# Designs tried in a protein design chat: VH-VL binders against Putative bifunctional riboflavin kinase/FMN adenylyltransferase (ribF). Part 28

Target 1, 179 residues: Putative bifunctional riboflavin kinase/FMN adenylyltransferase (ribF), of Geobacillus thermodenitrificans (a4it50)
Amino acid sequence: MKVHEANQGLTLPGSVVAIGAFDGVHQGHQAVLRQAVERSRQLGVESVAYTIDPPPRCRFQGSRMLTTLQEKLDRFAVLGLNHAVVAHFDERYAARRVDAFIRELTALNPREVIVGQDFRFGRNREGDVALLRRHFPVRIVQTVCCADGQRISSTRIRELIERGEWEQSTVLLGWPLSS
Key: E = the ipSAE of ESMFold2; O = the ipSAE of OpenDDE; V2 = 0.75 times the mean of E and O plus 0.25 times the DockQ between their complexes.

## First folded at step 19 (VH-VL; framework fv_iratumumab)

Design z3 (from y1 with light chain Y94T; at its last read DockQ between E and O 0.92; V2 from the best seeds 0.87)
Fold by OpenDDE, fold request of step 23:
Structure z3 (fold): chain C 179 residues (1-179), chain A 117 residues (1-117), chain B 107 residues (1-107)
Amino acid sequence: as target 1 above (179 residues)
Amino acid sequence: QVQLQQWGAGLLKPSETLSLTCAVYGGSISYYYWSWIRQPPGKGLEWIGYIWHSGTTDYNPSLKSRVTISVDTSKNQFSLKLNSVTAADTAVYYCARDWGLYAFDYWGQGSLVTVSS
Amino acid sequence: DIQMTQSPTSLSASVGDRVTITCRASQGIRSWLAWYQQKPEKAPKSLIYKASSLQSGVPSRFSGSGSGTDFTLTISSLQPEDFATYYCLQYDETPWTFGQGTRLEIK
């Protein structure tokens, strides 16, 4: 897998782009990423994971980071992504207009964009899937739930870890947590 | 096709507040940014600021302290207010649709605002 | 702020002439440059966006090129209706900034 910094020259003739913070790369994230890989193969284009680092909750709320950038990238590679685009998440990035993000994606020539159900982007999370669909074909991956029917989320995993429930957190992650 | 129509007072005295409104026809104000641009007589163009349909704004630093842009989605309109005007604010003011892929692709007809004592 | 330097400030040409206007940005703006045409007492009209994309309804005699800091607007064969003032605009980073304009007048 090739790793790229956002807006640093990656251009593709076509791609399938999965987008998310992907903190923890948990089972819900994996569903999105796997869908991107699968669709890219079906369409005969390369797959891209567009992600941000650090995760917003870590940057602004001081939440525990579940996955280091390197761990995240390693997991992307395992899942078969051809490219990872990493955007540095700070106040400047958070303040970007929604169309700045859309412009950024154009360089990847997305034939399809894969996101989770609650995907938002841009300043104040003003961008939504409806906006994205005005510019790209968008596929929403269904929320992945654990055995008890609850949604798998980074927030829940953090809570489990904070409570010392390592076994449960690992199950939700879908891979061994290194730290 | 999207069309922008402007209106507002054209003659002001120094220290008064400029107030202009732009109405969007043929399309929704939603999911776009909307900008104001001005052009002093015989001079170039200056971007004033933009507003997102939900109310988020950014302004040109040169005017930030005096400018307020607002939006009324129920009326499909957005407005410009410029406080404490001086002769330097005499210009034709334009509203425009502002989108990052296309820049300013639709413009209002312009409104001449003259500041004179 | 990003400064846009447009050249020339004015030029005279004849119908049928090939005309070139340049715009230079004080820093790299990638391809986020637009060109506008403005006639007296009228609002600017969009000609080119993203440096080289022709706006819908604009004649093919208009073309844009360039990336980074140097950009060019070309009119391959001037028509009578093309005499106007032209502006470049960078919309890479706020505040959006225009070139000072190029007045194209009939020789």
Scores: ipSAE 0.911, ipTM 0.949, lowest interface PAE 0.5, mean pLDDT 96
Fold by ESMFold2, last read:
Structure z3 (fold): chain C 179 residues (1-179), chain A 117 residues (1-117), chain B 107 residues (1-107)
Amino acid sequence: as target 1 above (179 residues)
Amino acid sequence: QVQLQQWGAGLLKPSETLSLTCAVYGGSISYYYWSWIRQPPGKGLEWIGYIWHSGTTDYNPSLKSRVTISVDTSKNQFSLKLNSVTAADTAVYYCARDWGLYAFDYWGQGSLVTVSS
Amino acid sequence: DIQMTQSPTSLSASVGDRVTITCRASQGIRSWLAWYQQKPEKAPKSLIYKASSLQSGVPSRFSGSGSGTDFTLTISSLQPEDFATYYCLQYDETPWTFGQGTRLEIK
């Protein structure tokens, strides 16, 4: 797997791009990332995880990261991604025009862009899935739930860890807990 | 095919407010940025600022204290106000569609604004 | 602010000539440079975007090249209708800034 900074200008002749913070690379994230890998193989193009570091909740809300950046990248590699594009998330990145993100994606020539249902980007969260669909084929990820019907999320995993519920958090995460 | 038509008063006195409107035809104002650019007679082009259809703006620091750009999505229009004009603000003013892939790809015809005295 | 410097400021050429105009940025702008043609009393017209991509409807005699800080507009066989002033624009980082212009006169 090759790792790129978003500002390095990676260009590809075709790709499948999954976008997200992917904090922890929990089982819900893994479903998305595996879909990206499988889809890219079907289409004969490269798979890309476009990720943000640190996750926005860690930057703005003080939440602790479930993984270091390197741990997240290692998990992407285990899942079979060809590329990771890492965007440094800070006040400047959050204030960018929506088309800054569109530029970065356009260079990857995506055959498909995979995002969560409530994905937002750019200054004042003005970029949305409708905007992405004007430029790229977009697939929305469906919610992934436990056997008991409760959704898998980084927020829930953080809450379990804070309460000391280690076994439950490991089940939802799908990896050993990180330091 | 997108077309921009602009209008507003062309002769002002010092201290008045410049006001121009740009209407977008053949396309929606939504999901693009919209810019104003000016060109003093015989001189080069200066970007004034842009607006997103939500109302979010960014302005050239050289003019920021005097400039307001507004949008009315229901009319498919956006506008420029420049306060406290002086003779230095005499220029042709252009509206343009603004997009990070194509830069300014559609322009209005231009409005000459002259500030006397 | 990123300063854009065009060279030459003015030039004269004959129909059929190959003409080049250079634009230099005060810092790297990757490839986010556009070229415009402006005739007297008219709005600028888009020629090139993203340094080298030809705008729809623009004749193939126009081409752009470069990245980083140094960019070139080339007209391969000058035509009478190419008399105009040419501007580069950086659109990498606000404020968006134009070069000072290059006036092309047909001899």
Scores: ipSAE 0.805, ipTM 0.905, lowest interface PAE 0.7, mean pLDDT 91
ESMFold2, look of step 19: ipSAE 0.799; ipTM 0.902
ESMFold2 (binder alone), look of step 19: mean pLDDT 94; pTM 0.952
OpenDDE, look of step 19: ipSAE 0.895; ipTM 0.942
ESMFold2, look of step 20: ipSAE 0.805; ipTM 0.904
ESMFold2 (binder alone), look of step 20: mean pLDDT 94; pTM 0.952
OpenDDE, look of step 20: ipSAE 0.884; ipTM 0.937
ESMFold2, look of step 21: ipSAE 0.796; ipTM 0.900
ESMFold2 (binder alone), look of step 21: mean pLDDT 94; pTM 0.952
OpenDDE, look of step 21: ipSAE 0.831; ipTM 0.920
ESMFold2, look of step 22: ipSAE 0.779; ipTM 0.890
ESMFold2 (binder alone), look of step 22: mean pLDDT 94; pTM 0.951
OpenDDE, look of step 22: ipSAE 0.884; ipTM 0.936
ESMFold2, fold request of step 23: ipSAE 0.788, 0.801, 0.789; ipTM 0.893, 0.904, 0.893
ESMFold2 (binder alone), fold request of step 23: mean pLDDT 93, 93, 93; pTM 0.948, 0.948, 0.949
OpenDDE, fold request of step 23: ipSAE 0.908, 0.909; ipTM 0.946, 0.949
ESMFold2, last read: ipSAE 0.795, 0.793; ipTM 0.901, 0.901
ESMFold2 (binder alone), last read: mean pLDDT 93, 94, 94; pTM 0.949, 0.949, 0.951
OpenDDE, last read: ipSAE 0.907, 0.903, 0.904; ipTM 0.947, 0.944, 0.945

Design z4 (from y1 with heavy chain S28D; at its last look DockQ between E and O 0.88; V2 from the best seeds 0.84)
Fold by ESMFold2, look of step 19:
Structure z4 (fold): chain C 179 residues (1-179), chain A 117 residues (1-117), chain B 107 residues (1-107)
Amino acid sequence: as target 1 above (179 residues)
Amino acid sequence: QVQLQQWGAGLLKPSETLSLTCAVYGGDISYYYWSWIRQPPGKGLEWIGYIWHSGTTDYNPSLKSRVTISVDTSKNQFSLKLNSVTAADTAVYYCARDWGLYAFDYWGQGSLVTVSS
Amino acid sequence: DIQMTQSPTSLSASVGDRVTITCRASQGIRSWLAWYQQKPEKAPKSLIYKASSLQSGVPSRFSGSGSGTDFTLTISSLQPEDFATYYCLQYDEYPWTFGQGTRLEIK
């Protein structure tokens, strides 16, 4: 797997791009990332995980990270991603015009862009799926639930860890807990 | 094909407010930025500011204290106001479509605004 | 702000000449540079975006090259309708800024 900074200008002849913070690379994230890998193979192009570091909730809201950046990247590699593009997430990145992100994606020549429900980007969250669909084919991946019907989320996994529910948090995460 | 047409007053006295409107034909105002740009007679081009269809703006710092750009999506129009004009504000004013892939790709016909001394 | 310096500021040429105009940025702008043509009493017309991409309807005698800080507009065989003022624009970061212009006149 090749790792790139977002501002390095990676150009590909074609790709499938999954976008997200992917904190913990939990089973819900794995569903998104596996779709990107499978779709890239079907289309004969490379798969890309576009991620940010630190995750927005960790950078601006104080939430604990479930993984280091390197642990997240190692998990992407285990899942079979060809590339990871890492953007440094700060106030400057969050304030960019929506077309700054469109420029970065355009260089990857995406055959599909895969995002979670309620994806937003750019200054004042003015970028949305409708805007992305003007430029790229977009697939929205539905929320993944555990066997009892509750959502798998980083937030819930952090809560389980705080309560000492180690086995349950590991089941939702799908990896050993980071130390 | 997208076409921009603009209108507004041409002759102003010092301290008045410049007001221009730009209408977009052959395309939707949504999902692009829209800019105003000016050119004093015999001089180069200066970007004034832009607006997103939601109403979010950004302005050239040199003009920010005096500039207001607004949008009316129901009319497919956007407007420029420049307060407290002086002779230095005499210029041809242009509206333009503004997109990070193509720069300013469509322009209005221009409006000469003259501020008397 | 990023300063854009065009060279030359003015030149004279004859129909059929090959003409080059350069634009230098005060810092790297990758390839986010556009070229415009402006005739008297007219709005600027887009010629080239992203340093080298030709705008629709622009004749193939126009071409652009460069990246980083140094950029060139070339007219391979000058036509009578090409006498005008040419501007570069950096659109890598705000405020987007124009060069000072290059006036291309009949020799």
Scores: ipSAE 0.768, ipTM 0.883, lowest interface PAE 0.8, mean pLDDT 90
Fold by OpenDDE, look of step 19:
Structure z4 (fold): chain C 179 residues (1-179), chain A 117 residues (1-117), chain B 107 residues (1-107)
Amino acid sequence: as target 1 above (179 residues)
Amino acid sequence: QVQLQQWGAGLLKPSETLSLTCAVYGGDISYYYWSWIRQPPGKGLEWIGYIWHSGTTDYNPSLKSRVTISVDTSKNQFSLKLNSVTAADTAVYYCARDWGLYAFDYWGQGSLVTVSS
Amino acid sequence: DIQMTQSPTSLSASVGDRVTITCRASQGIRSWLAWYQQKPEKAPKSLIYKASSLQSGVPSRFSGSGSGTDFTLTISSLQPEDFATYYCLQYDEYPWTFGQGTRLEIK
């Protein structure tokens, strides 16, 4: 897998792009990423994971980071992604207009963009899937739930870890616990 | 296709407030940014500021203290107010569609605003 | 702010001539440079975006090139309707800024 910095000139003739913070690369994230790889193979193009680091919740709310950037990238590689694009998430990035993100993605020539159900982007999270669909074909991956019917989320995993629920957190992650 | 139409008072006295409105036809105001640009007679172009449909704005630092851009999504319109005008604010003012890939791709017809005592 | 300097400020040319206008940015703006044509008492018209991409409906005699700090607008064979003022615009960093313009007059 090739690793790129955001806005560093990566151009592709076509791609399938999965977008998200992907903190922990838990089972929900894996569903998105696996679909990106599968779709890229079907379409005969390369797969891209567009991710931000650190995760927004970690940057602004001080939440515990579940996965280091390197661990995240390693897991992307295991899942078969061809490219990882890493955006440094700071105040400047958070202040970007929605069209700044759109024109960034344009360079990847997305044949399909894959995101989670609650995906937002740009300043004040003003960009949504509807806006994204005006520019790219967008596929929404359904939320992955655990056996009890609850949504798998980084937030929930953090809570489990904080409570010392190691087995449950590991199950939701789909990877061994790091740190 | 997208079309922008402008209107507002063209003659002001010093210290008054400039007020212009731009209506967007053939497109939903919610999917692009919208900017104001001005051009003094015989001079170049100056970007004033932009607005997103949610009300998020950014202004040229040179005018920030006097400029307010607003949007009315129900009317598919956005407006410019410039306070405390002087002769230096005499210019043709343009509204334009603003998008990161294309920059300003659609323009209003322009509104001449003259500030004189 | 990023300053955009156009050269020349004005030039005279004849129909059929090859015309070149340059624009220099005070700092790197990658490829986020646009070119506009403005005729008297008219709003600017978009010609080129992203340094070298033609806007829809723009004749192929117009072309843009460059990256970083130096950019060029070229009219391969000047037509009567091309006499106008041309502006470059950087839209890499806010505030977006225009060049001072180049007035293209008929010789």
Scores: ipSAE 0.887, ipTM 0.937, lowest interface PAE 0.5, mean pLDDT 95
ESMFold2 (binder alone), look of step 19: mean pLDDT 93; pTM 0.943

Design z5 (from y1 with light chain A34N; at its last look DockQ between E and O 0.95; V2 from the best seeds 0.85)
Fold by OpenDDE, look of step 19:
Structure z5 (fold): chain C 179 residues (1-179), chain A 117 residues (1-117), chain B 107 residues (1-107)
Amino acid sequence: as target 1 above (179 residues)
Amino acid sequence: QVQLQQWGAGLLKPSETLSLTCAVYGGSISYYYWSWIRQPPGKGLEWIGYIWHSGTTDYNPSLKSRVTISVDTSKNQFSLKLNSVTAADTAVYYCARDWGLYAFDYWGQGSLVTVSS
Amino acid sequence: DIQMTQSPTSLSASVGDRVTITCRASQGIRSWLNWYQQKPEKAPKSLIYKASSLQSGVPSRFSGSGSGTDFTLTISSLQPEDFATYYCLQYDEYPWTFGQGTRLEIK
């Protein structure tokens, strides 16, 4: 897997792009990423994981980071992604206009963009799936739930870890706990 | 095709407030940024500020303290207010659609605003 | 802010001439550079976007080149309707900024 910095000139003739913070690369994230890999193979293009680091909640709310950037990238590689684009998430990035993100994606020539149900982007989270669809074919991956019907989320995993629920955390992550 | 139409007072006295409105036809104001640009007589172009259809704005630092841009999605319009005008604010003011892939791709016809005592 | 410097400020040419206008950015703007044509009492008209992409409906005699800091607008064979003022615009970083303009006059 090739790793790229956001807005550093990566251009592709075509791609399938999965977008998200992907903190922990938990089962819900894996669904998005695996679909990107699968679709890229079907379409004969390369797969891209566009991710932000650190995760927004970690950057602005002080939440515990579930996965280091390197761990995240390693897991991307295991899942079969051809490219990872990493955006440094700071105040400047958070203040970007939605069309700045659209411009960035355009360079990847997305045949398909794959996101989660609650995906937002750009300043004040003003960009939504509807906006993306105006520019790219967008596939929304349904939320992945655990056996008890609850949504798998980084937030839930953090809470489980804080409570010492290691086994449950590992199940939701789909990976061994790194810390 | 998208078309922008502007209107507003063209003659002001110093210290008054400039007020211009731009109406968008042939397309929705939604999902685009909208900017104001001005051009003093015989001079170049200066970006004033933009607004997202939900109301988020950003202004040129040189004018930020005096500028307010607003949007009315129900009317498919956006407006410019510039407070405390002086002779230096005499210019043709343009509204334009603002999108990062193409920058300013659609323009209003321009509004001459003259500030004179 | 990014400063855009056009050269020349003005030039005289004849119909049929090849005309070149340059624009230099104070810092790298990648390819986010537009060229506009403005005629008296009219709004600017987009000619080139993203440094080298010809805007729809613009004659092929217009072309743009460059990246980074140095950009060029070329008119291969000047036509009577091309006498106007031309502006470059960087839209890599806000605030977006224009060059000071190049007035193209008939000789």
Scores: ipSAE 0.881, ipTM 0.933, lowest interface PAE 0.6, mean pLDDT 95
Fold by ESMFold2, look of step 19:
Structure z5 (fold): chain C 179 residues (1-179), chain A 117 residues (1-117), chain B 107 residues (1-107)
Amino acid sequence: as target 1 above (179 residues)
Amino acid sequence: QVQLQQWGAGLLKPSETLSLTCAVYGGSISYYYWSWIRQPPGKGLEWIGYIWHSGTTDYNPSLKSRVTISVDTSKNQFSLKLNSVTAADTAVYYCARDWGLYAFDYWGQGSLVTVSS
Amino acid sequence: DIQMTQSPTSLSASVGDRVTITCRASQGIRSWLNWYQQKPEKAPKSLIYKASSLQSGVPSRFSGSGSGTDFTLTISSLQPEDFATYYCLQYDEYPWTFGQGTRLEIK
């Protein structure tokens, strides 16, 4: 797997791009990332995980990261991603115009962009799926739930860890807990 | 395909407010930035500011205290106000579509605004 | 702010001449540079975007090259309609900024 910084100017002749913070690479994230790998193989192009570091909640709200960046990247590699593009998330990144993000994606020549429900980007969260669809084919991956119907999320996993509920947190995460 | 038509302001006295409107034809105002740019007679081009269709703006720091850009998506129009004008504000003012892939790719016809001395 | 400096400020040339105009950025802008043509009493017209990509409807005698800080607009064989003022614009970082312009005049 090749790792790139977002501002490094990676250009591909074609790709399938999954976008997200992917903190912890939990089972919900794995569904998105596996779909990106599968779709890239079907389309004969390479798969890309476009991720931000640190996750916005960790940067702005003090939430604990579920993985280090390197642990997240290692998990992407296990899932079979060809590339990871890492964007440094800070106040300047959060304040960028929406077209800065569109510009970065355009260089990857996405045949498909895969995002979760209610994906937002750019200054004041003014970028949305409708904007993405003006530029790229977009696939939305629906919320992933466990067998009891409860939603899998990084927030839920952090809460379980804080309460010492290790078995449940590991089940939702699908990996050993981060050191 | 996209065409910009602008109107408003002509001759102003010092301290008045410059007001211009730009209408967009052959495309929607939504999902682009829209900029105002001016050019004093015989001089180069100066960016004034932009607006997103949600109303979010950013302005040239040299003009920020005096400039307001607004948008009306239902009319497919956006506008410029520049307060407290002086002779230094005499210029041709242009509206333009503003997008990070193509820069300013469509321009209005220009409006000469003259501020008397 | 990124400053854009064009050279020359003006030049005279004849129909059929090959002309080059340069634009230098005060810092690297990758390839996010546009070239505009402006004829008297008209709005600027986009010629070249992203340093080297020809805008639709622009004659192939126009070409752009360069990356980083140094960029060139070339007109391979001047036509009468090419006498105008040319501007570069960087759009890598906000605020976007124009060069001061290059006047291309008939000898």
Scores: ipSAE 0.760, ipTM 0.870, lowest interface PAE 0.8, mean pLDDT 90
ESMFold2 (binder alone), look of step 19: mean pLDDT 92; pTM 0.927

Design z6 (from y1 with heavy chain L101I; at its last look DockQ between E and O 0.94; V2 from the best seeds 0.83)
Fold by OpenDDE, look of step 19:
Structure z6 (fold): chain C 179 residues (1-179), chain A 117 residues (1-117), chain B 107 residues (1-107)
Amino acid sequence: as target 1 above (179 residues)
Amino acid sequence: QVQLQQWGAGLLKPSETLSLTCAVYGGSISYYYWSWIRQPPGKGLEWIGYIWHSGTTDYNPSLKSRVTISVDTSKNQFSLKLNSVTAADTAVYYCARDWGIYAFDYWGQGSLVTVSS
Amino acid sequence: DIQMTQSPTSLSASVGDRVTITCRASQGIRSWLAWYQQKPEKAPKSLIYKASSLQSGVPSRFSGSGSGTDFTLTISSLQPEDFATYYCLQYDEYPWTFGQGTRLEIK
């Protein structure tokens, strides 16, 4: 897998792009990423994971980071992604207009963009799937739930870890706990 | 195709408030940014500020303290207010669509605003 | 703010001439540079976006090149309707800023 910095000149003739913070690369994230790889193979293009680091919740809310950037990238590689694009998440990035993100994605010539149901982007999270669909074909991956019917989320995993529920955390992550 | 039409008072006295409106035809104001630009007579162009259809704005620091841009999605319009005008604010004011890699791709016809005592 | 400096401020040329206008940014703006044409008492018209992409409907005699800090607008064969004022615009960083303009007059 090739790793790129955001807005550093990566151009592709076509791609399938999965977008998200992907903190922990838990089972919900894996569903998005695996679909990106599968779709890219079907379409004969390369797959891209567009991710931000640190995760927004970690940067602005002080939440525990589940996965280091390197761990995240390693897991992307395991899942078969061809490219990872990493955006440094800070105040400047958070203040970007939605069309700045759109023109960034344009360079990847997305045949398909894959996101989670609650995907938002740009300043004040003003960009949504509806906006994204105005510019790219967008596929929304169904929310992945655990055995008890609850949604798998980074937030829930953080809570489990904080309570010392290691087995449950590992199940939701789909990977061994790194710390 | 998208078309922008402007209107508002063209003659002001010092200390008054400039008020201009831009209406968008041939397309929705939604999902685009909209900017105001001005041009003093015989001079270059100066960006004033932009607005997102939900109301998020950003202004040129040189005018920020006096500028307010607003949007009315129900009317497919956005407007500019500039407080405490002086002779230095005499210019042709343009509204424009502001988006992505294109920057300003559609422009209004311009509105001459003259500030004179 | 990023300053945009155009050169020359004005020039005279004849129909059929090759004309080149330069725009220099005070700092790197990658390829986020646009060119506009403005005729008297008219709004600016978009010619080039992203440094080298021709806007829809613009004649192919117009071309843009450059990246980083130095950019050029070229008119390969000047036509009578091309006499106007041209502006570059950087839209890499806010506030977006224009060059001071280049007035292209008939010789």
Scores: ipSAE 0.865, ipTM 0.929, lowest interface PAE 0.6, mean pLDDT 95
Fold by ESMFold2, look of step 19:
Structure z6 (fold): chain C 179 residues (1-179), chain A 117 residues (1-117), chain B 107 residues (1-107)
Amino acid sequence: as target 1 above (179 residues)
Amino acid sequence: QVQLQQWGAGLLKPSETLSLTCAVYGGSISYYYWSWIRQPPGKGLEWIGYIWHSGTTDYNPSLKSRVTISVDTSKNQFSLKLNSVTAADTAVYYCARDWGIYAFDYWGQGSLVTVSS
Amino acid sequence: DIQMTQSPTSLSASVGDRVTITCRASQGIRSWLAWYQQKPEKAPKSLIYKASSLQSGVPSRFSGSGSGTDFTLTISSLQPEDFATYYCLQYDEYPWTFGQGTRLEIK
């Protein structure tokens, strides 16, 4: 797997791009990333995980990261991604116009962009799925729930860890807990 | 093709407010930034500011205290106000579509605004 | 702010000449550089975006090159309608900034 900084200007002749913070690479993230790999093989192009580090919740809300960046990248590699594009998330990145993100994606020549239902980007969260669809084919992946109907999310997993509910947190995560 | 048409008062006294409107034809105002740019007679171009359809703006720091850009998505229009004008604000003012792939790719016809000395 | 410096500031040329105009950025702007043509009493017209991409409807005698800090606009065989003022624009970082212009005049 090849790892790139978002600002390096990676250019591909075609891709399938999954976008997200992917903190922990939990079971919900794995579903998205495996589909990106499968779609890229069907289309004869390379798969890309576009990820943000640190996750916005950690930067703006002080939430604890479930993995280091390197652990996240290792998990992407296990899942079979061809590329990871890492955006450094800080005040400058958060203040960018929406077209800065569109520029980065355009260089990847996406045949398909895969995002979560509530995906937003750019200053004041002004970028949305409708904007992405003006430029790229977009698939929305719905929030993945566990058997009891609760959302699988990095926030939920952090809460379970804080309460000492390690068995359930490991089930939702799908990897050993990070230390 | 997208076309921009602009209008507003062309002669002002010092301390008045410059007010211009730009209408967008052949495309939606949504999902692009829209900028105002000015050019004093015989001189170069200066970016004034932009607006997104949500109302989010950013302005040239040199003008920020005096400038307001507004948008009316129902009319497919956006507007410029520049307060407390002086003779130094005499220029041709342009509206333009503003996108990070194509830069300023469509321009209004220009409005000469003269501020008497 | 990123300063953009064009050279020359003024240029005289004849129909049929090959003309080169340069633009230098005060810091790297990758390829986020556009070129504009402006005739008297007219709005600027987009010629080139992203350093080298020709805008739709622009004659192929116009071309752009460069990346980083140094960029050129070339007109391969000057036509009578090409006498105008030319501006570069960096659009890599806020605020977007223009060069001071290059006036291309008939000799």
Scores: ipSAE 0.734, ipTM 0.857, lowest interface PAE 1.0, mean pLDDT 90
ESMFold2 (binder alone), look of step 19: mean pLDDT 93; pTM 0.937

